# VH-VL binders against b7kms5, part 14

Target 1, 80 residues: b7kms5
Amino acid sequence: DTFETVRNTIRIESEVDESLRQLCHEERITKETWLEAAYLYLCEKPEELAQVIQLAQERLSQRKAIADYKRAKTMQERFL

## First folded at step 14 (VH-VL)

Design yd4
Fold by OpenDDE, look of step 14:
Structure yd4 (fold): chain C 80 residues (1-80), chain A 125 residues (1-125), chain B 107 residues (1-107)
Amino acid sequence: as target 1 above (80 residues)
Amino acid sequence: QVQLQESGPGLVKPSETLSLTCTVSGDSVSSSYWTWIRQPPGKGLEWIGEIYYSGSSNYNPSLKSRATISVDTSKNQFSLKLSSVTAADTAVYYCARDYTLDEGSEDFTIYFDYWGQGTLVTVSS
Amino acid sequence: AIQMTQSPSSLSASVGDRVTITCRASQGIRNDLGWYQQKPGKAPKLLIYAASDLQSGVPSRFAGRGSGTDFTLTISSLQPEDFATYYCQQHNSYPFTFGQGTKVEIK
């Protein structure tokens, strides 16, 4: 079987990335196939999906706050 | 569901001060950068300036001497004042939210993800 | 200020056509480039951020590519709702600047 893939830029928190990388190594899978499988699994688990979405929203909010802080701290150096 | 809405007079006389307010709903102004952008009729877009909720602001050098942006956290609003207006300042004025995306380390990128509908301000005697 | 130059300024196309718009920065801006769509009487709408990342809710027929100074926006198969003016914008340095726009008209 053949399938088409789409290249995406994925930025993962370093600690999470390391943990995920270790898991993938142990299970002889890739981060990409892990993400695909996890998504497909969650599509069949509406309650679990909702929980993951909520967690994802919280993490995004945290990233935004960090980004805003970094911007405020470094704007003089980077943008001027 | 973040929403932005511009308000203020649609007509301003030459040499007077243009004053607009952007009312934000669905998000706190205390959590983002906020920007003003304008578009003369039939022309392109010009970035005016931005403000962080702490009061820190940046302006387009072309307008810096005349533009003042402020934030009112109690009303969840931010405002634009443009002094000494001329016909060249006739434009649709947009307010927008700056979203800052973390790219790791000290790097980040910026984009305007939510916009007001815009308000036309005409400078005429 | 960093100058953003779009090409072409306008183009005519038909539904189903592949459309490509280019944007060139006067200096390197990394991936600090956004694409916006604007329809008459409406505010600009974010399509692409960080040069190639698709904004949530934007159809997959839109694609952004490039880094440094040369960028492209591609619509793989033009739809009726895609006739509009498109702008690129750099967020690399103050002041933030827009391209002059590309109007996509119906042939």
Scores: ipSAE 0.525, ipTM 0.862, lowest interface PAE 0.8, mean pLDDT 94
Fold by ESMFold2, fold request of step 15:
Structure yd4 (fold): chain C 80 residues (1-80), chain A 125 residues (1-125), chain B 107 residues (1-107)
Amino acid sequence: as target 1 above (80 residues)
Amino acid sequence: QVQLQESGPGLVKPSETLSLTCTVSGDSVSSSYWTWIRQPPGKGLEWIGEIYYSGSSNYNPSLKSRATISVDTSKNQFSLKLSSVTAADTAVYYCARDYTLDEGSEDFTIYFDYWGQGTLVTVSS
Amino acid sequence: AIQMTQSPSSLSASVGDRVTITCRASQGIRNDLGWYQQKPGKAPKLLIYAASDLQSGVPSRFAGRGSGTDFTLTISSLQPEDFATYYCQQHNSYPFTFGQGTKVEIK
């Protein structure tokens, strides 16, 4: 009754995931509690939140471009 | 947030060209692949083809000789033309966002996450 | 083209029932499969991508399983809003193809 959770899938770059996994292990927390804490912390810090959002937008654009490139390259050999 | 809307004539005469436009809002046509899918009344779904904003396109072989998909980045739209139509081309036509999700170093997945409401095109005299 | 075969073609079920829909590909498609729900007069709605991943906003009673050629969609406790037609769709190879659909009706 205190916390209601939602199951979601996320994809994280392998180097970032390795570093985050190590941090969570050392601090004896989980990735999901780290994500929740990071968001709640940033909600009260508009300038820091804006910097995180800008970095997220840059990474999103780069990952979308890479995904579309991989799709175009792979799918040229997958027809009929 | 992302919305797609089909537009075009609902009645087309046999042998003429069916022409539809999809207007995209909440996203740029330059950010994704875009697809057309059709569904004859009471029947299943048929993928027509897709386009990447640079003009690269892929078509269902069953329609390749008659279908053309194009993009107008200035209007944030993409379009379908289907030539030499017959009664067999009567269907609800959907436009959809054709999203590529990065899944790791060498992998990806594709899904159609946003659809227009569909427009019925009837081919008859 | 890769043929996607769904079974059953239709079924009748009651609210609260567990239902399972099967989709078979004519050749291996890895996990390159999505599930879509369509209600009469409406566009299809994405439920599952990558064979087993829930799209945002889709209830957890929907579950996708499988890889290769054999896939299932399970609704663990059928709700009134789940009466619809369900389609599987592969994106492993062009042309992209859909199953014939499975209509889930109220008993």
Scores: ipSAE 0.511, ipTM 0.855, lowest interface PAE 1.4, mean pLDDT 91
Fold by ESMFold2, fold request of step 15:
Structure yd4 (fold): chain C 80 residues (1-80), chain A 125 residues (1-125), chain B 107 residues (1-107)
Amino acid sequence: as target 1 above (80 residues)
Amino acid sequence: QVQLQESGPGLVKPSETLSLTCTVSGDSVSSSYWTWIRQPPGKGLEWIGEIYYSGSSNYNPSLKSRATISVDTSKNQFSLKLSSVTAADTAVYYCARDYTLDEGSEDFTIYFDYWGQGTLVTVSS
Amino acid sequence: AIQMTQSPSSLSASVGDRVTITCRASQGIRNDLGWYQQKPGKAPKLLIYAASDLQSGVPSRFAGRGSGTDFTLTISSLQPEDFATYYCQQHNSYPFTFGQGTKVEIK
């Protein structure tokens, strides 16, 4: 049978993306294989996984707040 | 795990006020925008308005004089009041999460990703 | 308000067909467009955001294209569960507006 993959859109902060892109290029891997490897590695390390989840929650909250601020700023002039 | 549920009377008399409450679970009312959308039977969708948790709100101009959306953070709920209703206000009313996705720079995307099941409100004497 | 005009208003097609629904905005809205699917008796479900980005958990047979004023939703191989009404929705300007809907029936 075939190695089934799922196509997804992922949005990464520009500075983080550039750093990750450079790492993947240097190590001759893809972002997709890095993501899969990182997740599989962390699945066996519950304390480290919890730390990553906490950081992810903090980044999610920060990105939501920034998005809401940009929306309020932009949309106050968009009434038709 | 985000869930929204509408509640309120299914029958409202003409000229009275339609009141609905949306109960949010799996998320905080204080974390995003929230919206009300309605759909008359057999017809399309109409955006009523939205609220940001701080109390800032925006309304469809067609309903602005009659619609009020409010937030109760202590109950994790937001509500719609629509005054002076007529038969034209008969519809299924949906509450939805009004999510803002960061696109970088000055850019963003808005979408309604979680919806309540909808509640039919009939305006009849 | 920005009017969103969908075509066709309804269509009938067979399982396996490729179907395309169009949505036109009365003025430019960049990519500030979403597509929603509504099955009878259910709430709408987000399929596509930012004109072309597939929501997680939505089958890959759905695809969105377009920018500015002209947008399309394509189902590459229609399935029986795709019987539904489809709506486009713009968030470029208040009030947020939906297209009138396209009903897809499977024969």
Scores: ipSAE 0.528, ipTM 0.862, lowest interface PAE 1.3, mean pLDDT 91
Fold by ESMFold2, fold request of step 15:
Structure yd4 (fold): chain C 80 residues (1-80), chain A 125 residues (1-125), chain B 107 residues (1-107)
Amino acid sequence: as target 1 above (80 residues)
Amino acid sequence: QVQLQESGPGLVKPSETLSLTCTVSGDSVSSSYWTWIRQPPGKGLEWIGEIYYSGSSNYNPSLKSRATISVDTSKNQFSLKLSSVTAADTAVYYCARDYTLDEGSEDFTIYFDYWGQGTLVTVSS
Amino acid sequence: AIQMTQSPSSLSASVGDRVTITCRASQGIRNDLGWYQQKPGKAPKLLIYAASDLQSGVPSRFAGRGSGTDFTLTISSLQPEDFATYYCQQHNSYPFTFGQGTKVEIK
């Protein structure tokens, strides 16, 4: 029955972050409150939640592939 | 809900091959790097090697001539074979998820975020 | 291979104490360092990655600091569940290596 917060670090693609930052500025809200509101809204919309989850899975797969590619490229000469 | 479970014989004879399998649930073996780490009783941790699901692998030079890590995507498993074992290979063997986090630009970080419970392998005649 | 040296090898402390563990790399490793906690009979558990970033679900009393060659793990107020062995681990270069461990025990 208290409004407790948890500190988290997230990383957002720069193009998406720019758009979200613009929206939050124009609507006079914070990124944090937007994220909370978006999740709470989607909980009441099962079809829309499913679409968001599918997109999130696709983006996660792409971002993991990029991270693994960077690792392979960098580590190929890192032997000590 | 990612879980890893080591399986294989707990007793191996000297000069034989130690063979272990890690079964992955709650995640796909095709989503990450995967690693084997061992810990002799009462001692520290030693990285054995890693594999990327496409088959690329890297090994600790101390074990490179004897160690082979492989992936079976159809069973969602990865395995370790360590040949020509001696008493020095007695240890608890752990499998772990070897995660690569994107940090932007040219940066990344690596960590082992999920581990199996470990399995003791004793090398004894 | 990059040698990771932890200090102290063991320490005794009381609940509520501030505990600091040091890890030194034999060469510069930037922030490519993680901290792991291991309790007897259990697998290691990730606490800190990238030298200072707290893994999800890890209490905020744990803090990592440092870069280059000198790193610390601090527990700001030791709890009964924090009695364990702590390992640092570098991923800057192959082979990946761990420190020898620091055992934190009750005084």
Scores: ipSAE 0.513, ipTM 0.842, lowest interface PAE 1.3, mean pLDDT 91
Fold by OpenDDE, fold request of step 15:
Structure yd4 (fold): chain C 80 residues (1-80), chain A 125 residues (1-125), chain B 107 residues (1-107)
Amino acid sequence: as target 1 above (80 residues)
Amino acid sequence: QVQLQESGPGLVKPSETLSLTCTVSGDSVSSSYWTWIRQPPGKGLEWIGEIYYSGSSNYNPSLKSRATISVDTSKNQFSLKLSSVTAADTAVYYCARDYTLDEGSEDFTIYFDYWGQGTLVTVSS
Amino acid sequence: AIQMTQSPSSLSASVGDRVTITCRASQGIRNDLGWYQQKPGKAPKLLIYAASDLQSGVPSRFAGRGSGTDFTLTISSLQPEDFATYYCQQHNSYPFTFGQGTKVEIK
């Protein structure tokens, strides 16, 4: 069997990334295969998937707020 | 799921003010920057300006301060006014979501991921 | 303003061809570069953001590369639906500016 893959940039919060990397190291897996496995698992668990989506939306909201602040500050500097 | 739709008159007389509204659905206007882009017939794209729901806005200097973008959170809309129009302002006008993605540290990236279908505005006497 | 220069302005290609479009910025823009596809009578569609990240729903045959001043969009195997005009856009500084476009036509 072979797999076609798509290269993506995944930006993970530092503390989460460190924890995830540690887990992957201990379990002899990769972040990529972890993400694939976790997603596929959740696809079979609609209630858990909904919970994860909600958490993801909350995290996204926080990231947006931070990003918008960075933009407002940095882009004004670039404009000047 | 996010959808944008431009609305406004398709014909404006020279020296008058072009006025367009973008209605957003599937997302709150308070969650992102919002932008206007135009494209003269058969030509390329020109960025007009952007607005954040707080009222902060930036404009293309090429418009010589003729452009005003505003946001109405109660209607989930944002609008464009372009004063003192000439034939050079004839174009298809697009509204779009102007998304900011956090890249960590002090970095971020910007892209326009959702666009309206565009509306043609012709400046003619 | 930062000038974005695309090359070529137009090209003719056949289905299955590998197509490469170049975008050059007049100054460094890091990875603040997006690629858009536009078909006649339609709004531009985002393909690539942050120079190399593929937008959701975009086929993997599209790929963006580059940083600084030189960027490329590659279509590994051109499909019938890929005949369109492609634009690069810098988001590094105001005003945001687009390349003049590259029209990919059927040979």
Scores: ipSAE 0.615, ipTM 0.896, lowest interface PAE 0.7, mean pLDDT 94
Fold by OpenDDE, fold request of step 15:
Structure yd4 (fold): chain C 80 residues (1-80), chain A 125 residues (1-125), chain B 107 residues (1-107)
Amino acid sequence: as target 1 above (80 residues)
Amino acid sequence: QVQLQESGPGLVKPSETLSLTCTVSGDSVSSSYWTWIRQPPGKGLEWIGEIYYSGSSNYNPSLKSRATISVDTSKNQFSLKLSSVTAADTAVYYCARDYTLDEGSEDFTIYFDYWGQGTLVTVSS
Amino acid sequence: AIQMTQSPSSLSASVGDRVTITCRASQGIRNDLGWYQQKPGKAPKLLIYAASDLQSGVPSRFAGRGSGTDFTLTISSLQPEDFATYYCQQHNSYPFTFGQGTKVEIK
């Protein structure tokens, strides 16, 4: 029996990260094992997986919109 | 790998509207700002403007009244329209990707890391 | 608009020479400066971003330095493929503006 891991860098929205951290602490698990378990669970739930994917797409769009806003605001401030 | 390609007519008559399209592959147009830059023959570079997929656009004040940049996410393209052209608008037109290092940070920095090969547009009667 | 002034406008050099190009901004632009190389009939190629960071794939003989208003691009040992026109560009404020260019020619 062998177990290998792959390194990943994950940036999570601060409120979600804090909430997830609290959950992991209470349940004595890690964010990594949570993500693994959640993904595996969803792989067996196609409808739920589709919902999560849609939500993830929406959140990505929101991240990009926020980044755009911050960039625009900063550039405007530099111009003024 | 990211690739950009300009397309459009190479000849435009004075007072007409110059129209170009940049087709992007290897990256989504919803991921970055996208820029148009031009270079008159034998001269330097001029920044025309930029657009983000959200519709946010910024233009060079020298061209703002005549320039319109748009994005089509469904085709992964963005376009430039320049109205009321004159001989002074004759140039090689480039499209480019604006990469924002540390996007979302107040200390972000920008550079154009990918460029199209450029397309010559000549304004002549 | 922020004006970018390069010096010199042109220079002649030989292979192996150390070449230095300067770029001055009309106002402070922090480190929001890029350097580009352009060869005839080709699009500009990014060399340096954030004033001093080397773009991936660019030879280490290229180096950017400076902050505020004064910037330099240095080619430690000029190679045959380095003969081209170089542009600085500020990304600090709209509208983004380029230097007038520096043509590096064969002596």
Scores: ipSAE 0.027, ipTM 0.738, lowest interface PAE 3.4, mean pLDDT 91

